Miniprotein binders against p81326. Designs and how they scored, part 2

Target 1, 226 residues: p81326; the task's number for its first letter is 1
Amino acid sequence: MLHFGGFIMEINHISKILEKEREEYIRNKVEEYLKQGFSKDDAVNKANQSWRTYIGHRIQDVIYNLLKKFLKDSGLKVTTDKALNNRNLPEELDKVKRLIAINYGEYLFLPDADVIVYKVENNDIKIIAIISVKNSFRERRFETTYWKLKLKESPVTSHIKVFLATPDKDNEISYKCPNGKPKKMRIILEYELDGIYFLKEDFEETEKAKHFGKIVEDIIEISKKL
Short names: E, the ipSAE of ESMFold2; O, the ipSAE of OpenDDE; V2, 0.75 times the mean of E and O plus 0.25 times the DockQ between their complexes.

## First folded at step 6 (miniprotein)

Design t6 (at its last look DockQ between E and O 0.13; V2 from the best seeds 0.00; counts 0 for: pae O 10.5 > 1.5, placed apart)
Fold by OpenDDE base, look of step 6:
Structure t6 (fold): chain B 226 residues (1-226), chain A 119 residues (1-119)
Amino acid sequence: as target 1 above (226 residues)
Amino acid sequence: SEEEIRKKVEELAKRAEEAKDPEEIIELVLKLALIARESKDPELIKRIVEELAKIAEKATDPRLVEFIVILLALLARKSKDPELIEKIVEELKRIAEEAKDPELVQYIELILRLLERES
């Protein structure tokens, strides 16, 4: 219980903590791009793009490490799409890769899977959940929805839960109907996905929209039903 | 009736053309997409595809464009009709040409490559 409380506080502030590094990061990147011969405006734009990528990866890493740590005691394993993007995989990860692959006829492609949770029982692998991590919804807002729908089309992958984890720093999906106006993105994501987990406290909670602190419990519960 | 559905589609299309709020347009887009997904009328589906593409081309919000692209891609996959897939591919190419967001263009191109390989 105590480990969860400190964990929740860190999660709620992760975006804020990381944003403190932004000014320095941007300054350094701008200088780097200026040295490469870019204009000031181009350097600033590129630096901002680089920051978005950088901060996104950091949040993903944090979430991955947290899930890995907290799910370990339950016998659940965690990997990433990046770890699966190798030619030579251990047998276990090769099986995981195959079990999340989406069929496009002659080709199999992996969904965007920032975090993959699976269990190994009697040498059989069962995929439990895929967690997509998004810091903001400025880009590729419905990619996670697409992958969820694609996974649902196959009996091999239809059972896989797809979750979105986000600090939603821009409040794009934190509330369903602010000022009486429906936020379509929130409604669609909540409808199509198995859950949305917020790395903050200021959001509208629903059956599917929860604080990130609930994700471990939810995943464990799902794992017991598989 | 089929005629009532056609009238409804035209009504929705008209409303979408008149709508200024991207979020309102999304609702109309969803309704159109649902009709298309449930329809067995190839001509009606084609009409809806054309309308969705038109909405996407006029859209200023990249979120709306992305949403329509996904809906079209899903529709193509569900139908398994080569003619419809070809039509959707053509429309997606046009949407990509009008898109100003490089990331959106790349996403559409990815979807196009996937659809083209399946046809």
Scores: ipSAE 0.000, ipTM 0.238, lowest interface PAE 10.5, mean pLDDT 85
Fold by ESMFold2, look of step 6:
Structure t6 (fold): chain B 226 residues (1-226), chain A 119 residues (1-119)
Amino acid sequence: as target 1 above (226 residues)
Amino acid sequence: SEEEIRKKVEELAKRAEEAKDPEEIIELVLKLALIARESKDPELIKRIVEELAKIAEKATDPRLVEFIVILLALLARKSKDPELIEKIVEELKRIAEEAKDPELVQYIELILRLLERES
């Protein structure tokens, strides 16, 4: 990959880069669903849903690779929800999974933790932060804040920082009060989360709402306090 | 001035109670919450909490109720005033008892547990 500054410049345009892929992706997926026997209308709807999932995974992969590369020299490790959801886990990852888990009586659920940063000291694992990656806030508006509140329920997880990373291309949370109209989601997310990191340049910057390029520095600083 | 702010709160509350447009009500609710968030006047904050709770009680839109619940929780967590926190807890309990949506009730109960633990 590029040096850190070059990588950050490219990630701030990730939504535009990925949109170039959209038409071909949709076309291929429609054909795939038609071959599975879905109607044309169902195939199109499923293809669009598949695209939203795909673009989310692509952005998550970019964030994962950035953090893995630039946190390595600080002794910090990075994993993902996908890696933790595998049935056959190495001992280290099984410990990470258990340290972030939420208990609902008979059920154990992982938080909205697309990317997890942790450290290993003297064979002990400490979770530093989880990062939720979101393109859109139309459904399950408070998913990330809900998981932050659940993590605060237990002394074992209450120290875990919860960050949101988003390109927010539709400006759903980029400004608190655009054109005099308050954006309730932005206000709540900024208050409840430990940080919001924008994968673009045009947004209202605050102490908690920052350019994505600040995330490595912030994580390293937090890790020194734990 | 303090009198101008109190007058604005009463104007916003009245408009929120009379409004029919869900988006207008949401904007008015947010304006009230922001005044409470920045206020140093405990009585004004309690007045706003009471108005938000009344709006939630009358609301038919579950999204508006969720929004008000979150705003009340945020005010309680920001506050160091035990009297205000207890008043917000009481209003959240009342909203939960009247709610028809089980997921909203579970969400309020989680918030109440966290507020009681932090108290």
Scores: ipSAE 0.006, ipTM 0.296, lowest interface PAE 10.4, mean pLDDT 79
ESMFold2 (binder alone), look of step 6: mean pLDDT 82; pTM 0.818

## First folded at step 7 (miniprotein)

Design t7 (at its last look DockQ between E and O 0.03; V2 from the best seeds 0.00; counts 0 for: pae E 11.9 > 1.5, placed apart)
Fold by OpenDDE base, look of step 7:
Structure t7 (fold): chain B 226 residues (1-226), chain A 81 residues (1-81)
Amino acid sequence: as target 1 above (226 residues)
Amino acid sequence: SPERVKEFVQILARLAERAKSPELILELVELLAEIAERSKDPELIKRIVEELKKIAEEATDPELVKYIEELLRKLEEESKK
C-alpha cells in the first residue's frame, strides 16, 4: 500500500511533464499553419487549439494505460469508446458497447467514455465504471454529468459508476469555495458524479473528490459489490 | 506492488518514446532515475536501467544521450554499493 502511494504521487508530475512539450509543439504547428496560408494570429490560435486536443489525448492515454495495468491483477478489463467505434468488434467488446448504450428512442448512442472498466464472469459482462478524462473544463463543462444522468435513467445502465479524472490544470474544480465563493462547477460535478479523481496534490479532498491514486481501489471495491 | 511499479516504469518509458521534445524525454528520464534511486528492488532498478538504455539508443539529441549515459553510470555505481 505504501509503495503505491509514493508511486501515485509521481503521477502528479505527468501532466506537468507533458506540458513541457507545448512550446515546441506550438512552434511546429504555427509553422505548419503558416505554410497552409493562415495569418500569424490564426496560425497561433489554431496551434493552441491543436495543443489542447493533443495534450488531452495524451493524458487520456496515460490514464487508460495506468488503469489497464493496475486493474489487470484484479481480473478487471479496460477499454475505450474509441475501441468500440469499430464495425467489426469482438463479441466481448460488442457486448460492452451494447451495455453502455443510451436509448434515444429510434437511436442508441454511446456516452463519452474515455475509459470503460468491466468484468467478465461466466461469459457475462458487467460494466463497472466509466471514467471521463478532462485536462481542462473550458468546453462542455457538464458533459460528463449529462452522461451520468442519462445512464442513471435506465435500469440497464443505472449501476454504472461515472468518474471524472483530471489534473485540473487551471484549478477550475480543485476547491469548492475558494475565498468563500462557491465554485459552481466543482459543486455540481461532485454532486452528480460518483467521484472526481485528481492527478494533483493541491485540491480539496472530500468523500467524492480524491486523489487519482485511490481510483483503482475504489473501482475494485465497486466491482466486488456487482 | 512491485509489479505495479514495473508497469509504471513501462508507461514512463512509452511516454519517453512518444515524446518529441528532448526536454520532455529528459524529465521522464529523471523521473525514472528517481524511481530507481528510491527503489530497493534490484529487479526494478535493472528494468529501469534497461529502459533508460533503450531511450538512449533511440534518442537523437546528443546532449540527452550523454545525460542518460551519465545517469546510467551513477545508477550502476550505486547498485554496486
Scores: ipSAE 0.017, ipTM 0.398, lowest interface PAE 6.6, mean pLDDT 86
Fold by ESMFold2, look of step 7:
Structure t7 (fold): chain B 226 residues (1-226), chain A 81 residues (1-81)
Amino acid sequence: as target 1 above (226 residues)
Amino acid sequence: SPERVKEFVQILARLAERAKSPELILELVELLAEIAERSKDPELIKRIVEELKKIAEEATDPELVKYIEELLRKLEEESKK
């Protein structure tokens, strides 16, 4: 039972809240991997990878539950990439999966979309937006932009809005020109994506780069035009 | 941030205008009231009072309307002190 305003306060501090848990989490995972027979170095590397996955899933769950709760009254539905990768999909989710698939000639692949917002009208499904959740930008920093460009290539998917949601704790994309120098990653992400939503207070706000608290209203307004 | 709080108030008010369930409207009303109670900015309090009045005008649940009117009375009294 999450209140919207209290939820936004939690979102602004999510990196701080979770960082308190990091040391214990890593220690427990190292012990687990050592018990499985991994070397000390391998166990540490695997534990750090596990932490990054854990944090990403926690943030994704928070975003999913927020959108599900606050978009319901607008007739909008929410699902996740994890739900779409299950073998036994109900018909509705199978349609969602097919509507976001990208054509590579003989093959169809799903974009990297953590959370998907859609609506159902007269048994027809319309994909409104996909949200990519990134905790850091050290790896696969431009995958979201690649998928946006691929979605734009087909009239079936070209309308789909692609958003990035991030706490950006290390300020990798928070400002366009930190220290007077253009930050290539922020500039490219903002140019190519339909929006960047920050899970913190300290960032450079623009028409496309805004606080995560704005995302519900933005999605609702987009859905009215679609 | 004072500017962020003003933006947040506007977001909450717009969500309340779109909300259809009394439960969600109640949550948004309680958030607006909490912001007003903690604020030292008389213009922000006045803005929140105006938004709460608008929400009460649009509400169809009589218990919700009564609750909002009670909140408005308390906020008016607190602003005189």
Scores: ipSAE 0.000, ipTM 0.340, lowest interface PAE 11.9, mean pLDDT 81
ESMFold2 (binder alone), look of step 7: mean pLDDT 78; pTM 0.731

## First folded at step 8 (miniprotein)

Design t8 (at its last look DockQ between E and O 0.05; V2 from the best seeds 0.00; counts 0 for: pae E 7.3 > 1.5, pTM E .781 < .8, SAP 70.01 > 70, placed apart)
Fold by ESMFold2, look of step 8:
Order: sequence, then structure tokens, then C-alpha cells
Structure t8 (fold): chain B 226 residues (1-226), chain A 85 residues (1-85)
Amino acid sequence: as target 1 above (226 residues)
Amino acid sequence: SEERLKEWVKEFVEILAELARYAKSPRLILELVELLAEIAERSKDPELIKRIVEELKKIAEEATDPELVKYIEELLRKLEEESKK
């Protein structure tokens, strides 16, 4: 049995790595966009957007591989929304897709579910949790909350835990009342989601807002109840 | 480019190593160490291998389980021998 005894990431170490890598990446991308004819201000904006996409994909890959490796001994399987969007799905993944999809009349959509954890018992599939990985909250700020609410509307999906994993580098949701003022985004996300897992050390920890290192134990404990 | 992608992998390796340094469970630390070692053994990038060796040394310095420390040190010897080839 695995026990995560409270993971804490050192914010200064992670910040130093990300800041140095970001600066070089941004400089190279700005030069590329300037050669394409963009203004300096537009090139900088595009380079920053490119960086957020790139680092978000890297964080998602780490989270996927971590969960896949550490959950397999507990009989838990892991997949991604990208894998579920393929047209030629094995029967198991096709069932996973149908169990999390939301019906909008003639349209069927998957929720914001970068990583999906499920189990298979006696040919029956149970979805345990979905994890949304967000690098920033500039766009789609409450999309994860919307999908949690939609999953709650159906008895087939209402048990699915919805987690948010984030470095929250800009401290957009790290604290509930910065400067004595309630931060609506943090308060709403924490209220509506089943958990927020931070990939950094410095944030306001609560029952639902935790260090990312606790996610494996939390998922295993949830799976025992289903 | 391929060089830039290899540098991004180095960043994520450091995140994994930080998880291993802050873990309380020796079994979890062992699993993270094994993942890092597997990445290093399969890598074609000498800079990535060197980065992983450095991070494994940090994990060994902070570990409290003597058997885990011995295992990491043996793994480091294997990785350093392979990198000279």
C-alpha cells in the first residue's frame, strides 16, 4: 500500500526552473513571430500563449505517467480525453467514453477531462475521477466547474470525482482572501469541485485544496468506496 | 525543435525528482527513483542523463532509509558506467 505523507513542492526551485526556461523560449518565439511579420507587441503576446500551451502539455504528460504508474497496483487504469477521441476505440475505452459523455440533444461531448481514472471489475467499468490540468486561468476559468455540475445532473455520472491540478504560477486561486478580499475564483472552484491539487508549495491548504502528492492516496481511498 | 523538446523533458524530470525528495513513504520514493532511472537508461540525451544523476544524488542525500540509499547509490554507479560508453 502506498501512503503519500504530504507532498510539498519547493516553490522557489520550480519557479526558478520555469522562469529561466520561459525566458529563453519566449525570446526564440518572439524572433520567430517577428520574422513572420507580427508587431513586437503581438509577437510577445503570441509567444506567451505558445509557452502556456507547451508547459501545460508537459505538466499533463507528467501527471498522466505518474498516475498510470502508481495506480496500477491498486487495480486502477488511466486514460486521456485524447485517447477517447479516436475513432477506432477498443471496447473498454468505448465504454469509458460513453460513461463520461454528456448529451446535448444531437451532440455528445466529453467533459474537460485531461486524465481519466477508472476501474474494471467483472467486466463492469466504474469511472472514479477525472483530472483537469490547468496552467493558467486566463481562459476557460470555470469550465471544470461547469463539467462537474453537468456530471452531477445524471445518476450515471454523479459519483465521478472532478479534480483540478495546477501549478497556479500567478497565484490566481492559491488563496481564499488575498488582501482581506474574498477571491471568487478560488472560493467557487473549491466549493464546486471535489479537490484542487497544487503543483507548488505556497498556497492556502484546506480539506479540498492540497499538495499534488496527496492525489494518489485520495484516488485509491475513493476507489475502495465504489 | 528536438533540442528544445529535450530541454522541456529535463524540466519535468526535475518536477518528478522534487516529488521524490518530499515524499514520506520509502516505497513511493523507490517508485519515483525507478521511473527516473528508467528515463535515464533509455535516453539518448547526455544532458538529461546527467540531470537525472544529479537529482538521484540529492534524493540519496536526503533519504532516511539506509536500504533505499544503498539502492540509489548502486543505481548511480550503473548509470555513470553506462554514460561513459
Scores: ipSAE 0.014, ipTM 0.294, lowest interface PAE 7.3, mean pLDDT 77
Fold by OpenDDE base, look of step 8:
Structure t8 (fold): chain B 226 residues (1-226), chain A 85 residues (1-85)
Amino acid sequence: as target 1 above (226 residues)
Amino acid sequence: SEERLKEWVKEFVEILAELARYAKSPRLILELVELLAEIAERSKDPELIKRIVEELKKIAEEATDPELVKYIEELLRKLEEESKK
């Protein structure tokens, strides 16, 4: 039988496998942008940016599907902010949307919520957790932290756990103090968020920084307290 | 629990299979196929192996790269032979 350690190792391969498409993707996009009249340098830059978006979405999809499947037996449901961006929502999803909305006075806006975990009890919706998925931290490094702080400001949303899931391929937040120098981003994210879950083995584990394999158990435990 | 782990592995296999079916890159498909094969070899669970074999067959049917198809067919042969032991 696959030991838990073996299964965890296989999860780590997903990011590496997806990254193998990069060379082909970049080539195709460069050609596309050249045909559109861009310079070679502009085409390469645009292709690289397109790749970052593309691979980010792919990883988000994988994590969404993993959580959806792993949480199914516990009776927990999973959706995405993208699924909530519809005028004609089922009643259940409309309630979910309203329960994660952040108040800006005259306006309500949704936080970035790549994955939303909730439960239904007696027709009442309880939001359990929001998971932000990040492949890299090149742009908007503290966006997830912003949303956590905003959710914390309202008694309606203050109970919602906010987690970050990442392969952290560039080791931007894997360690708190590599070589004795504090990594600001890791420290702030770990402090402000409810947890960071790594799809890799090489990271500094703490109470809040865990391997992705722990996220299902943590979510289930939280759901029992709600 | 061991039972819970088995269920997780099963779900993981299904996700990998889905990724392979929607993948456009032959290289990505190959990597996913190899990972599925590795899981089958390590699990030694006849039910899981059977499921992986079924998914690999579907991937092979949908694949457009002849070399990839041949590779999957060879893997299938190996896995089927091992399941009879």
Scores: ipSAE 0.025, ipTM 0.483, lowest interface PAE 3.9, mean pLDDT 86
ESMFold2 (binder alone), look of step 8: mean pLDDT 78; pTM 0.732

## First folded at step 9 (miniprotein)

Design t9 (at its last look DockQ between E and O 0.81; V2 from the best seeds 0.00; counts 0 for: pae E 6.6 > 1.5, pTM O .781 < .8)
Fold by ESMFold2, look of step 9:
Structure t9 (fold): chain B 226 residues (1-226), chain A 85 residues (1-85)
Amino acid sequence: as target 1 above (226 residues)
Amino acid sequence: SEERAEKWVKEFVEILAEFAERAKSPRLILELVELLAKIAERSKDPELIKEIVEELKKIAEEATDPELVKKIEELLRKLEEESKK
């Protein structure tokens, strides 16, 4: 029989497999941008940007499908930001959208939530958690913490857990104090978020920084309290 | 925990299979197929092994790259031989 830890190691392989496509993807995109008249330097930068979007969506798809399958037996439902932005939105999802929206006076905006977990209980919808999927933190490094802080400010959304799921292949947040120096980004993200879930083996594990395979148990336990 | 991990592995296999069926790159398909085969080699669950073998056969039937087909067939032979031990 396979142990839970063995399953977690297999999940980590998805990001590694997708990374093997990176070089071919970037070469093809550079050629496309060069044909459009961009300089070589601009084409390379655009290709890398395109790759980050591509890989992020691929990882999000895996996470969404895993959570959807594993949470259904617990009465929990899963949706995505793309589904909530669809023009033809079913009533249930419209309610989900309204329940995570942030009020800015005259304006109402959705947080950047890649995957949303919710339940339907007593004719009401309760948002349990949102999971932000990040491959890299080079720009808008603290965007997820901003949304957590905004959700925490309102009594209607303050219960919503905000998790970060990341392969973190460049070790931007994998270690808290490498070589005796605090990594500001890891420390702030861990402090402000409800959890960081790594899709890799090598990182510093703490109460809030865990392997991705722990996320299902955590979500189920949180849902029982709501 | 062990029972939960076995259920997650089965769900994970289904997701990998769907990705392999939708992938456009023979290189990506091969990587996903190799991962599926590795899961089957380590599994003690005959039902899961059978599911993976059936999926690999389906992927091979749809593949247009002769080298990909040959590699998948090699993996299938390896899995069937390991099952006899």
Scores: ipSAE 0.039, ipTM 0.509, lowest interface PAE 6.6, mean pLDDT 81
Fold by OpenDDE base, look of step 9:
Structure t9 (fold): chain B 226 residues (1-226), chain A 85 residues (1-85)
Amino acid sequence: as target 1 above (226 residues)
Amino acid sequence: SEERAEKWVKEFVEILAEFAERAKSPRLILELVELLAKIAERSKDPELIKEIVEELKKIAEEATDPELVKKIEELLRKLEEESKK
């Protein structure tokens, strides 16, 4: 029987495996952009940007599928912001969409919600958590924090936990004070968010910063309190 | 803790299998297949091994890369031999 520790290690491999495609992907995209008439420098830049988008979606898909499967037995449901962007939503998803909406006066907008966990009890929907998935933090470093703060402003959404899931490939937020220097991003994200879950082993663990393997248990526990 | 670990492993295997089926890169598929095989070897659970073998067979049937198919078949043989032990 694989001990829990062994299983945790296997989850970490997913991000590593996906990253192995980078070189081939970049090469192919560079060639594609060159054929389109871009300069070599532009082609490389575009290829790198394309890769960031691609790998981000792939990791998001993995995390979504993991959560969907692991939470299924607990009776919890999982959806995505993409699924909510449909004009013809089932009643359940329409309710989910409304329950995560942020009020901007004349307009309602959805937070970035890569994964949304909710439960259905007696035909009532309760949103439990929103999970933002980030592979890297090069762009929009505090976007997830913004959404957490906005959700906190309304009694309708203030209970919603906001989690960040990341392999943190570039080690941007894995440690609070590497070499005695505070990492602003880690400190702020950990302070403002309800949790950070790492798809890696090499990180500074805290009460809020945990391995991804703990996210299912944490979500289930939260769901019981709601 | 052990029961929880078993459940996680089973679900993880299913996810990896689905991921492999959707993967377009033979290299990625191979890496996933190898990971599945590694999980099978570590688990020593006959039921899990059987499940992984079935998934690997499915992947092999859908694979268009001959080299990938060959590698999967090799892994399957190894797993089958281990399951008889």
Scores: ipSAE 0.061, ipTM 0.557, lowest interface PAE 3.6, mean pLDDT 86
ESMFold2 (binder alone), look of step 9: mean pLDDT 75; pTM 0.679

## First folded at step 10 (miniprotein)

Design t10 (at its last look DockQ between E and O 0.01; V2 from the best seeds 0.00; counts 0 for: pae E 19.2 > 1.5, pTM O .715 < .8, SAP 70.044 > 70, placed apart)
Fold by OpenDDE base, look of step 10:
Structure t10 (fold): chain B 226 residues (1-226), chain A 112 residues (1-112)
Amino acid sequence: as target 1 above (226 residues)
Amino acid sequence: SEERAEKWVKEFVEILAEFAERLAELAEEAKSPEMILRLARLLAELVELLAKIAERSKDPELIKEIVEELKKIAERLKEIAEKATDPELVKRIEELLRKIEELLKELEKESK
């Protein structure tokens, strides 16, 4: 069986390709911030932060588009938390929004959901999975696990799978115990989440930690059980 | 900047082209008609994506590159169809080929 994983190996190149733009991007942003009156050091720091945000969004967009395309034939639909942050939602998306909302007593909030996969059957919406896309783990390292735990607390959302997709550029979670030292973040993320999908080859594969190429198959399989 | 966006688009097109070629190879190696059809459909989706990119692009060089990649994909699909023994599969691939040809005609008109 040609596993979907075999042909999506090319996605590993996306991160590498995007990184080629970094030097030019940084240079241009530094110049921009210098013109705004920032010091050189501040300009560099701001440029680097801007790059991290920029590259993160680009990777997210790629993953979103890929999932949208690859899941289409299975009858599965894909949206984003951003798309749900609209005052005038179509009925379908309004239902999706309500089905992923987390209860905080007087308030309902959405989890961070870079990609939301759902199906529509007989006018009923079933949320299948939420995918968080992270390029790096410098900030909010356990945010995805927080949302998974919160979703698990409600019978309405407890069935929703939460996946993390990452190129893990800095090798923060690629291995559980490199050199005999446990990586807390990898261990916790793998334990709490339903899966981690890597957009790279150099990682420790486990039952939950897989190459991104497996995500489509896994989602489809989950969808059949719902 | 628009220029950075264009560069990104070019790189993305290259990635998609490589991906399409890999899918074509996998389709040729596939033994089941179902798998071949799935791969062919994915190729078609890539073609559509490339076409949309081309339609939105104002860069004639990018459009030309996309057209060339689409032609390559079409040729690979033809080869798959020629080797296919399942009539339904052949029919489906031919339908995809027609779609690609239509897209190519549209893109060629925009590039003049």
Scores: ipSAE 0.012, ipTM 0.262, lowest interface PAE 9.0, mean pLDDT 81
Fold by ESMFold2, look of step 10:
Structure t10 (fold): chain B 226 residues (1-226), chain A 112 residues (1-112)
Amino acid sequence: as target 1 above (226 residues)
Amino acid sequence: SEERAEKWVKEFVEILAEFAERLAELAEEAKSPEMILRLARLLAELVELLAKIAERSKDPELIKEIVEELKKIAERLKEIAEKATDPELVKRIEELLRKIEELLKELEKESK
């Protein structure tokens, strides 16, 4: 029922539905914060921040479920960093967690990865890719790049592809040189990451900057090499 | 165009400076000597890249901006080494600092 083109079309439709709820969400949250004693200005700012978090999590859930659905027939499994942070992990997920952990000597930390793709062959687990989902770039602009650099440092994790998936509705990274001047955010992200996948139609496509619908094929091809 | 490329290089230097600041902050927060050293090595690689940009540039203002950023990175590495208790970590960071200071001396000589 769904095909590559349907990925982008379905996500854009869901995003529009979520934005329709924005004004009611903001109104309810402002009222809640006013009752907690915040000033009107602080309540409005907190409500807008709450909305950005809410909609970002909804988009992540959609991407997770679509990838899980479309990668299943290729023998690829999908999980999330939220699932890996649970206390009582099944054996399979415990192995996934250990295989993506970044070694800081005495300490092991998980990278900031929203969605993790892996495969299981004869009880052996191979991590294929980590996908960071960003709705906007107002804060933590280069966090995904940092984690890619850390993963490259170790032979245990250097094979893991790090992708960024984004609707980029505010056009912060959609074009490399809009109006003839370089966009530093787009240039660094494209340089350092293994790929950027846009959840919209209007952006500058390159070898690394692609429509989101292409991500399934790319992951499958990478998995065949591993 | 050549003018567009020059403006791109200046913006790129600003991005690298922001990245260096983030790495330095993470190194200051880190507790493990191995983690601190790995972050310091990444910071040293950024220093090498900035130095290469400065060596290729004919723009004195860009070279001056890069020199100022390299001095800032070196100062933060000195603070990390001063707070470290692991002698091996201190030795390794001081080796990186010596290399950075040699690069700074070369770049400041050329800019004058």
Scores: ipSAE 0.000, ipTM 0.111, lowest interface PAE 19.2, mean pLDDT 77
ESMFold2 (binder alone), look of step 10: mean pLDDT 75; pTM 0.708

